# VH-VL binders against Thioredoxin-like protein AAED1, chloroplastic: the designs that were tried, part 6

Target 1, 196 residues: Thioredoxin-like protein AAED1, chloroplastic, of Arabidopsis thaliana (Mouse-ear cress) (q9zuu2)
Amino acid sequence: AITGASSGAGIGKGTADSLDTVKVLDLRGNEIPISDLWKDRKAVVAFARHFGCVLCRKRAAYLAEKKDVMDASGVALVLIGPGSIDQANTFVEQTKFKGEVYADPNHASYEALEFVSGVSVTFTPKAAMKILESYMEGYRQDWKLSFMKDTVERGGWQQGGILVAGPGKDNISYIRKDKEAGDDPPVEEILKACCA

## First folded at step 24 (VH-VL)

Design ya6 (from y2 with heavy chain M34I)
Fold by OpenDDE, last read:
Structure ya6 (fold): chain C 196 residues (1-196), chain A 123 residues (1-123), chain B 106 residues (1-106)
Amino acid sequence: as target 1 above (196 residues)
Amino acid sequence: QVQLVQSGAEVKKPGSSVKVSCKASGGTFSWYAIHWVRQAPGQGLEWMGYIIPIFGTAYYNEKFKGRVTITADESTSTAYMELSSLRSEDTAVYYCARETYTFGSDSQYFDYWGQGTLVTVSS
Amino acid sequence: EIVLTQSPATLSLSPGERATLSCRASQSVSNMHWYQQKPGQAPRPLIYGASNRATGIPARFSGSGSGTDFTLTISSLEPEDFAVYYCQQYDSYPLTFGQGTKVEIK
């Protein structure tokens, strides 16, 4: 399909197992098992393409707008991006994202979750339009982050997604894998998954 | 208002190539995919491919098997479609069309069209 | 490719009558659009996303449908509505159009 698609609920044990050994870095550089992010709490986890990506920043923003709802439900808002801790910190500084931010410089979680990657899924007509709209709405691409070595080496073609998990390491109730850049689900869909 | 203005009619011999231009005005150019659609006389519409000017990436209908090349010049807000190895069957009106996206309906469709360029391939 | 089949091929009606045009897809489509083309003119957008009127399109035009079956309705034909109508899918490449329905004056 040309348009975005979602991988619905019921991912279950298989996905959890694939993430069992995956670690991410917090903003201080501590290694955190990714499953610990939802071990004792429910979490909405947004996987960014990279920390400089304007579409990812917009996604972060519309999720953050619902953080109060998430908080009321005891649900953590988490963003994971491929890149260094410095890039993650820069992201937080620039966006003032109120959720938790983690770096996955090795793309371990992205590989485990089998997020797609490629030029063809990055440079789409729809993605271009969404980028334009994002700019019109005041969001900006961080080009410095976009051209950092790590991002460049990965081509900047990595796609992300959204999962809802916890409480419990194996409790993955929702996952949506982006089919292309900017393939965002309606926020209501996320809220239904996490907070209904 | 957004306008797409195409180059004039062409008469070509079989085996030759034709390059049709589509100049956009009245809006931003770089971020909108420009598609090419042709229509043989008395026939329907056939999609050929698109270019995303800002990315410089093009995608083609495999039916044309490398005979079509779509390019864009951002400095002039112009998209081009070149069709080589022309055949009589390539006689058609060629349209450029701009793709737009609507968030509310999650829809991609052609909101503006060029006036069309007649390409006649004859011996 | 997704094949779009429009019916009827020709619809002969009088001004003021209701026109119902069908577009059937060979597989489920989520992005279906309708275009109007008058003789000697380029197509223009009519309906996008199955049921949304494009800018400037009169209320007498409406679209409906989902999955494989889509319908364009003109509630009361005006003289300027006599044209060829095409459905188009944007779900997968190659993008495809229906063969068109000609609405002609009876």
Scores: ipSAE 0.831, ipTM 0.926, lowest interface PAE 0.5, mean pLDDT 94
Fold by OpenDDE, look of step 24:
Structure ya6 (fold): chain C 196 residues (1-196), chain A 123 residues (1-123), chain B 106 residues (1-106)
Amino acid sequence: as target 1 above (196 residues)
Amino acid sequence: QVQLVQSGAEVKKPGSSVKVSCKASGGTFSWYAIHWVRQAPGQGLEWMGYIIPIFGTAYYNEKFKGRVTITADESTSTAYMELSSLRSEDTAVYYCARETYTFGSDSQYFDYWGQGTLVTVSS
Amino acid sequence: EIVLTQSPATLSLSPGERATLSCRASQSVSNMHWYQQKPGQAPRPLIYGASNRATGIPARFSGSGSGTDFTLTISSLEPEDFAVYYCQQYDSYPLTFGQGTKVEIK
């Protein structure tokens, strides 16, 4: 049972340094150093498997439900996906996600953070059940986005995670790498990390 | 209610292959992983692998060294387990079992089992 | 793989007595389950997630434990409770079962 042993831990200095060179794209196509996202503020950063992923969309939704708490604490809610700017925009249009959204078409952040990838971690029995639940709750996967070139090139098997960082580029206070699709931590864990 | 009905007993020669079927009824099929577990006479339970029908992905116990193949047909709600290069040690009752997930307890367990299929491997 | 060791191998008791079955894991387990198997039948779920009774399981069955040590308790044995009981972990692949404890009539 792949109950994702999820633990929040600080990122080593080496990993933080690797992130210093990583760039992401905002919805307008501007290149942004990823560390700038939390340079002057604290941020909860959710890394999606891809912008069409139903489980990622559900995660985005339950994080967004706590945005008021985050805002009250001066914490930014950020979502990063390994797709194009167009995919990111489509995501926003479809989900109406209220946080900030960035695209990482080169998967540079995912590589830097060493998120896992693989068919076996994507198509798990538990993931199937979680997907079913998500559908029952009204969430939908965008299959068109799922089959975009940049997603396909990674096989759609890239996993994500959650990062809490800032203020300060090197101030990474929480990282949880998904062990499999749908490996969501309790939202309270994230709130404790960002907003306690 | 959910039922898993397996194919009948098999008698096989060493070196041959056997394919056991497991038909599900009374519930959804595609989203629930079907596992295969065998039990040698008078012995315990040994996990062989699973398939998730909707994904078509299977995972195996490496102990079987690629001799096992698990497949599923969503149109008939049937899972299959094929074991090749049969040995006398493969004589066992083979069970299919459905995996369920309980969100509240974050638990995955086998909630429904087939009746078992005896496979006898003898010269 | 995670090895599950059950004890005792055989438990001889009379109806009405309390049965206590142990399952020890070679490493910490978060997802432990118990199954009951009667002769000539398939296993059936008894306890899932260490302490939750499966559907239709009588209240006399209870599970407890965490980490590496788990216990199945039958508060008062009924004639139909004489069977083999297996613990099973779902923390890592390959999934594994204990070797079983046979509860037999004294």
Scores: ipSAE 0.806, ipTM 0.918, lowest interface PAE 0.5, mean pLDDT 94
Fold by OpenDDE, last read:
Structure ya6 (fold): chain C 196 residues (1-196), chain A 123 residues (1-123), chain B 106 residues (1-106)
Amino acid sequence: as target 1 above (196 residues)
Amino acid sequence: QVQLVQSGAEVKKPGSSVKVSCKASGGTFSWYAIHWVRQAPGQGLEWMGYIIPIFGTAYYNEKFKGRVTITADESTSTAYMELSSLRSEDTAVYYCARETYTFGSDSQYFDYWGQGTLVTVSS
Amino acid sequence: EIVLTQSPATLSLSPGERATLSCRASQSVSNMHWYQQKPGQAPRPLIYGASNRATGIPARFSGSGSGTDFTLTISSLEPEDFAVYYCQQYDSYPLTFGQGTKVEIK
C-alpha cells in the first residue's frame, strides 16, 4: 500500500505460538525468550529496521516521549533490532533510548511476525520525505551500522513494526506491521492500545 | 519558486526511442520523487512511473514496463524519461511532476508540473 | 487498478453559478486529489487529501468525500475556472486519474 493508513489488530494464536520459540539477546548477551518480555507485564515493542536507521531512531524517540504514560500504566517500552549486541549497544549510546533494547541477529522475530522486506518498501517517495524531515529535525542515520555485514546481507531492506502484548505470553493485543520505511502510526494509536 | 522545465517537442518514427528531460529549479531535487504522466490528444492523464533521485530507484506502470526508463541526475537536478519502441499510440504530451508529502493530511500529490513535451510518433 | 469515474463528463454553467463535480472510485480511497487543467497548460494541484486546498487556490474551491465518493465544488464560477478537472488517487499503484470533467461556459 502507498498510503500511510495503518490499523492495529490482534495477532493470531499461531503466530503467538511461533513467537514462543523465538529468542532475543539483551545488551549483556543473555538469551531471552521474546515472550518473556511481556509475560508478567504489558509491553510496547518496537521492531526497528536496523539499529542505524534514522526513521527507526525517530520512532524510538517519539515513543520514548510517552514513556511516562507507559510507566504510569505499568507498560514497558521495548525496542528490538535485527543487528548484533554491539549494534544494539551503539544504538543506546547514540540515542540514549530509555527503554529496553534487545538484539535479534537471526531475524527470528521478524520472520515469525512476517514483517515485510524489500527494496520497493524501503525506497519509496514517502520514505524519502520522511527521511528528509527526520534530518531536518536533527536525527541522523548511522552509516557505519548500516554497512555492517549483517545489515548489508539483508540489504537494509527489512521493515519492522509495533507490537503491544501482555501480560501473558499469548496476550498480543496490537500488532502493526510497517508497510514501508517510515510507516509510523500516530503515537496516540499506540497509547490507546497499551495504556487506555 | 519550484519550476520544472522540460525539453522541447519531439517527432519520432515508429520503433525509435525518445528521451525527454525535466530540469528542476527553485528547491531541493534529490528527495522529491519525479513522476511522468502523459496525455494523448483529447484524452485524460496516464501515469507512467517515477524516480526518486536520492535513491536512484524507479517504479513503473506495468503497462510501460520494458519500454520506459526513468533516470535522474542529481548534479543537474534533471530527471529523464526514455520511451522505446515507439508506436503511434505513444503520441502524447508528456509531463513531469513533482510529488510532495503533507504530514498533516498524510497526502501524496503532485504539487508542481512541467510545461509538457509533445512527442509525435508518425511514419 | 483503482478506476476513477468522474461525472458529469461536461458541465455547462454560467459565471457565478455553483459547480458540483463527482468522482467515484472502484474501491475505497484515502488519498484523493483534484487537479485543474486549462487548455494548452499542464495540470495544477487544486485539492489534495480530499478537502485541502493547494497553495494559491481560492476559497471558492472545496473538496469533500470519503470512501468511494468524492466531490469538488466551486461555489461561484469565475471566468478563469472554466477548465477540465481531474480526480486522482494515490492509494495504490498504478496511480490513476479520472477521465475528467469539463466545465464549460454556457
Scores: ipSAE 0.830, ipTM 0.926, lowest interface PAE 0.5, mean pLDDT 94
Fold by OpenDDE, fold request of step 25:
Structure ya6 (fold): chain C 196 residues (1-196), chain A 123 residues (1-123), chain B 106 residues (1-106)
Amino acid sequence: as target 1 above (196 residues)
Amino acid sequence: QVQLVQSGAEVKKPGSSVKVSCKASGGTFSWYAIHWVRQAPGQGLEWMGYIIPIFGTAYYNEKFKGRVTITADESTSTAYMELSSLRSEDTAVYYCARETYTFGSDSQYFDYWGQGTLVTVSS
Amino acid sequence: EIVLTQSPATLSLSPGERATLSCRASQSVSNMHWYQQKPGQAPRPLIYGASNRATGIPARFSGSGSGTDFTLTISSLEPEDFAVYYCQQYDSYPLTFGQGTKVEIK
């Protein structure tokens, strides 16, 4: 089983430095330094492959289910996806995601975090089974978003991950990079990182 | 019950190609990766590659240096393995196997196997 | 690639005896499986995820282990258990099998 690797202690500063110049867009199109998302608060940040991705939507959903726990701990739930502000807004409209959503149309955060990308890590046997399961559970791929120019040009093969950071720009306490599509960490692992 | 039925035995000359079929029945075909594993006479098992029918993507063991092509036809629930530039060392029983995933144990393993296809490469 | 080494190569036992088969990996493996193959037949799943019995597998079969060392145990051999057993890893590509352990009747 290909499982995402968690970064050990000390990788936080290096990761933070790599993100120092990275900006994301809020739903209104305002540029926000990504580190500001956890500057004054702790945040769970989920990086999606793209806003139409069924596995990403499922991940968003199971994280949102734990939002009460996060809220109780003063932890913000954040989702970042590659694509336009319009795609981000469409995602929110369709999923009703209970968290903050930001767009990274330049993939700056993904590059900075060195998330893997490729067809071989997107279309895996395990991913197929997970997609099937997600469909059985009622989740759906948004094909319109999936076939948008930006997504197509990028191939939709960019993987994401989970970050837990803050308070403090340099305080990155947890990072898990997806090795392949659907490489979701147990939610308990995230809760332990953010809220224990 | 899921069943994988393979094509019949083949006798081939060196340098030629062979294409073996694997037809699935009794379950969903498109979402399950079909792997190919071969076994030389009296030897162990060697993994060759897989196809994910729904994606149409295949992945191969580099050991075969591009000689193997795995395809799938969803309309007929059939996977194919073509091996080119055949050598005597390619004489083996070739198996197709379905990969399954168990969510509870996070395990990927081969739950169903074809009956095997003997390919004999001889001058 | 991850190399799986099984031991012993051959295990000669009588019905009713306990069989212990070993599989050692060249590196840590999280997804280890066992297959049984009888002469003239395709392999069939026996144990998946180191310790889970596949569907229809009798309770006399058990798997254990983690990291680099894995064990398949047959508590009391039945006549139908005389076969070749393979371990297989699904941690990384290429997928690899052990060379097999033949359990034969003494």
Scores: ipSAE 0.831, ipTM 0.927, lowest interface PAE 0.5, mean pLDDT 94

Design ya6 (from y2 with heavy chain M34I)
Fold by ESMFold2, last read:
Structure ya6 (fold): chain C 196 residues (1-196), chain A 123 residues (1-123), chain B 106 residues (1-106)
Amino acid sequence: as target 1 above (196 residues)
Amino acid sequence: QVQLVQSGAEVKKPGSSVKVSCKASGGTFSWYAIHWVRQAPGQGLEWMGYIIPIFGTAYYNEKFKGRVTITADESTSTAYMELSSLRSEDTAVYYCARETYTFGSDSQYFDYWGQGTLVTVSS
Amino acid sequence: EIVLTQSPATLSLSPGERATLSCRASQSVSNMHWYQQKPGQAPRPLIYGASNRATGIPARFSGSGSGTDFTLTISSLEPEDFAVYYCQQYDSYPLTFGQGTKVEIK
């Protein structure tokens, strides 16, 4: 389905079509067609809410803990965030994330994938509990990134998701659109999709 | 031990408003959603909405269409529910309840409840 | 809106008997909970996530079910179990409760 987790080869052909013209920026500012991220290899692609988000930083760390499993299966780990390359580089510096990082300052991939957005799905009771838990585990929100103009201009209410795709531009085997902030799948679900 | 203590019973005339308080003690207040649930005499439970004190955000059951306002004061660890334009069918016991979240089962449920506040609406 | 329908409306049993309470949802639910309300008291949590006992709840209370069909079981009724039992879903807003099952101890 369009809003739920899906798996299977070719199941996301309509989703792949919506991404045909979408480009993201690498850390040097070069435009990259988003499908290039999985055309020649399978990739787990995490879409962050924004680069300062404590819940997204916890998800990034959680996925990075499985990078050895992904590498053994020939699967790349990729994170895309809405914002500038400066914000993306700040994220990498602060988190030491071991995967690839790309910026999508115009939210083009988020719009194409129809990720959820809104105040009512950002400031939820579950999100509050997960933020508290993340703070107890030592993760922190970057408030400077959270209040930057382009984060605020697009609304800090953007939600993300997780995509497993490739090899091949049209080969989307799993997509999960977060229903609210902090809506993490069990890691086993992602590993089943990428790394069987 | 977490405890929720509500304000006392009230008798109101139709068309007026009522504001019920819910003071929390014995635990962290700001991060837990406080919900309001009412129970008319001899009837079941009806959810009205919640507030998350740390965010200052409230969410309402549309059924109460602009009549309910839920607020919180972190400095006193107190949540409030105000219901306006009262009708006789608003006669009920009004409860506050604290939401908790269990990470193992991904469950959101009400772990502590206030004692209830009877609001009687009569001409 | 998810409608929860409980059955039976009233259950009259003797102490020591087994009670079985049903809750059916109008659509699939994963966040299903049970509350007990004794006369003159606020509800208290009994079962959360369909099958997990809340803190301090005796082992005679158990929950089961998934999808649209959920069951609360009291294996051996005690006099203190005279109460109304409500199921509640947290899958979508507005949050809803079942209409209640009254357990009367003969």
Scores: ipSAE 0.368, ipTM 0.782, lowest interface PAE 2.4, mean pLDDT 87
Fold by OpenDDE, last read:
Structure ya6 (fold): chain C 196 residues (1-196), chain A 123 residues (1-123), chain B 106 residues (1-106)
Amino acid sequence: as target 1 above (196 residues)
Amino acid sequence: QVQLVQSGAEVKKPGSSVKVSCKASGGTFSWYAIHWVRQAPGQGLEWMGYIIPIFGTAYYNEKFKGRVTITADESTSTAYMELSSLRSEDTAVYYCARETYTFGSDSQYFDYWGQGTLVTVSS
Amino acid sequence: EIVLTQSPATLSLSPGERATLSCRASQSVSNMHWYQQKPGQAPRPLIYGASNRATGIPARFSGSGSGTDFTLTISSLEPEDFAVYYCQQYDSYPLTFGQGTKVEIK
């Protein structure tokens, strides 16, 4: 509970419009309109704080655990991070994330989606407890990635969220913005949005 | 068992500062936010702020307008609350409290409290 | 800030009676807690998350409610239950407490 922090779920053309010009990079460095990720398919899109973030890695893991359910429903699992292509590749190598991974080094999607950013939404009492739990569960922060120039310049304060969209560029059925670090929705909520 | 042990009672003059300590034992210190809550005589509870020791970040009730400084020393598992420009209205029992998080209920609450420190501000 | 209003201010009851305490929030609250404070002691957690008993709290204590209205119930008062009870919200800063309800012996 931080003053000014916000979380929400929304539906609408407005969100789609905000993403109309946004491009992300695949692991090979190709520019892809972000909306193409769900143009012809439904997708669960997780926006990470950064590729080294332990909380993001935990989120990726619990989403990946449901990939079979998503696959059965024809839903793609996608992770977007604000780092470089190299960071994205490192993330995949380290985590073995089975979903698709894209880089948004310019934070264009994060800005478009109005994800919150700041020290106050990163270093929260709840976040601390969740980090501790993550460590106890075997997840680890990648400090090298965390201290990379791009991440450092942003301070690692960027927050993410979860989007469920498609098929169709304008078909955004679920958007949850993290109010603070580790503000994960129940996986059941995501499954309900994507796969029910 | 987790315990929070606070420093002893203080008597202060108006305009002075007081620094109260809260030492934690019986558990991990760094990851749990320590809050400060005060209670004037015969009154209710008023939240002052917190610190997350591992991060070193603090947040304050704006009511105190910068008069409160909360710090922590991880090496000694001790949190501190300093209140400056003391007024008679600051006479209260000051409590430290540990915040815990329960994942199942998504709840943040104070699970352990210090015994309290009486601070008396008098001319 | 979220204002929590507790009622009644004082509840005079006898041992064995049922106590019902109310806490009303100025806006919807998802993270509401109850604390018990005995004279000369620090508060202790009683109920967290509206309806969960804290560790060591007897079953005679129960919490309910959502939105803006919350209730603490003591099914049968024991002598040690005569105390002041506070509700507290953790939805937004500043964190706030109710003014308290004093449960006193009749």
Scores: ipSAE 0.835, ipTM 0.928, lowest interface PAE 0.5, mean pLDDT 94
Fold by ESMFold2, fold request of step 25:
Structure ya6 (fold): chain C 196 residues (1-196), chain A 123 residues (1-123), chain B 106 residues (1-106)
Amino acid sequence: as target 1 above (196 residues)
Amino acid sequence: QVQLVQSGAEVKKPGSSVKVSCKASGGTFSWYAIHWVRQAPGQGLEWMGYIIPIFGTAYYNEKFKGRVTITADESTSTAYMELSSLRSEDTAVYYCARETYTFGSDSQYFDYWGQGTLVTVSS
Amino acid sequence: EIVLTQSPATLSLSPGERATLSCRASQSVSNMHWYQQKPGQAPRPLIYGASNRATGIPARFSGSGSGTDFTLTISSLEPEDFAVYYCQQYDSYPLTFGQGTKVEIK
């Protein structure tokens, strides 16, 4: 519902407050306040459905294609997934993602941002077509990660979103909450929010 | 190329059930939503619901919830629609239709239709 | 539920004439489609996404409109174009069709 149409740093104030106590894990297991990811630099933060998701792996790749534009603008590319550090490391090893990766095993950021969840928004006709297209383009689901107990129990039906924030803890300039699996914005919308 | 072939016409009594089949050929079955749409004699089109065979998930128009069941069998590339507690106003031609998605226009529409199955409910 | 209202209900024209069919939605839609149905046949897609011709649809068929007002135009009617035309939306469930416009020979 909330997109790059938001005009100022104060528009995300309620959202920033909801994230105030949220922590994520880096790949070494250190707890990091989520706002540290953008307090000293602007960041594009993608929230994956889970680390095994083919649609999320495709989104990560299309964002990474623009990493040189983001770097030229001083913007970091960050991915957060709702799994363990081991699942996050497997994601990095399998995808060679060029951005930073963090884990949120308790779904704290997803709950604070009120991202959508449910079977009915995961298994849609449009999502089926997008998965098929992703497979034809050579992307693959990691079925072991997809059906691990903590993925299924904690939110295999979890949706994600994209956030552009920083510099500054309260400076959230863009947020997009996915309505269903594979609900990607045009990449130019994100570049306009971060890098224009 | 893609074809949807439906089962033959049926005559049913009120209170009974009917199960209409829709067999797909000439393309991929499992990834495409199969919708059911009915048309009473001399009337327009009424959407009933869909199934996505690869997911096994169905979604129903609330008007028919509790009476309609939509299923699919991937091994035979066949979708089914079962309507129970039939009434005379359920007399209609029942169509299956395949949904496609056009990435360029972000459009979901029905690209292939079955030939239709007349179901007549009469005492 | 999004209601689609088509007008006119019947359009009586001669071959070679221009047909203009209207579909008005009860709220703004972006996933608007048009289908043609001949007697005893299943519908076939004509226009998807308001203005894109479906596969195999001749250039005399065109669609336009946005928001709540949509138009199907047949620039020069051929004998095979005398049929019923339905608009359909895919913006929200339940999916709905207009009540149809019958294009018939005068």
Scores: ipSAE 0.398, ipTM 0.791, lowest interface PAE 2.5, mean pLDDT 88
Fold by OpenDDE, fold request of step 25:
Structure ya6 (fold): chain C 196 residues (1-196), chain A 123 residues (1-123), chain B 106 residues (1-106)
Amino acid sequence: as target 1 above (196 residues)
Amino acid sequence: QVQLVQSGAEVKKPGSSVKVSCKASGGTFSWYAIHWVRQAPGQGLEWMGYIIPIFGTAYYNEKFKGRVTITADESTSTAYMELSSLRSEDTAVYYCARETYTFGSDSQYFDYWGQGTLVTVSS
Amino acid sequence: EIVLTQSPATLSLSPGERATLSCRASQSVSNMHWYQQKPGQAPRPLIYGASNRATGIPARFSGSGSGTDFTLTISSLEPEDFAVYYCQQYDSYPLTFGQGTKVEIK
């Protein structure tokens, strides 16, 4: 499919169990079981393509704009990227993202969630237009991060998505897998999933 | 105003190749996908493929089984469509069209079209 | 591929009359568009996203529909409206067009 379909659906226990084996790194380099991020709280978890991705940064921004609503609902805003801790820190420094940021340098969470990857889903006509728009809006891609080894090894073709989970490790109530770069759901859909 | 200006009509023999150009003006070029659509005489529209100039990536209708090659030159704001192993059935007007994206409606459609290039394949 | 079937094939009407054109998709489509093509000219965008008029398109043109059924309506035909109209989907590759509806003068 060319056009992204907005579908909020839960995932099965199998996927949750797979995620339970996944660890991510906080900004200090501590290993955190990913499921702990929503074990005792509800969380909106945005999975970035990589920390230098302009579309991911725009997504982070529009999610952050709703952080007050999330906070009021006791919902954590979390961003996970497939880069290193240093990349994550650079991301935070550059974007001033107010949510929690974690690195998944092994892409373990991306694999567990079966996010798509490929050149064809990265370089799409729509993605190009969205990138242009993002630049016009003042967002920038960090090319240095984009060309780092761990990003390059994956070709920069990894896609992300949005997860709403918790409280409870297996309580995954919403998953939106990006069909292509820039396949953002309406923010209202996310808010409905997390905070309604 | 955005304009797409295509190369002139072509007459080709079966088995030969044709390369049609589409030059864009009046707007940005690199970020807009350029599609190629053909129309046989008295027939409907058939999508052939697209190029995204900034990425250099192209995608094709499998119907053409690798006979079509779409390229772009950003320096000249020109897209090209080459069709090889021409057949009489390839006789058509070939159009380039620019794809645009409307954020508010989340729609991708062709907002500007070239004037068309008639390619006649005959013995 | 998604097959788009337009009906009728030909619509013979007089100026001032209402024209209703149908486009049916073989599967649900979220990104449906309409193009107008006059004789000897390239297609031009008419309606995008099922119901949005493209730039410069008069108010007499309207689009509606969702899922598999879409409609283009011309409330009162003007002489310049006699043309062929195509629906087109952008949900999946290959991109496809309907076979067209010819609106001709009665």
Scores: ipSAE 0.831, ipTM 0.928, lowest interface PAE 0.5, mean pLDDT 94

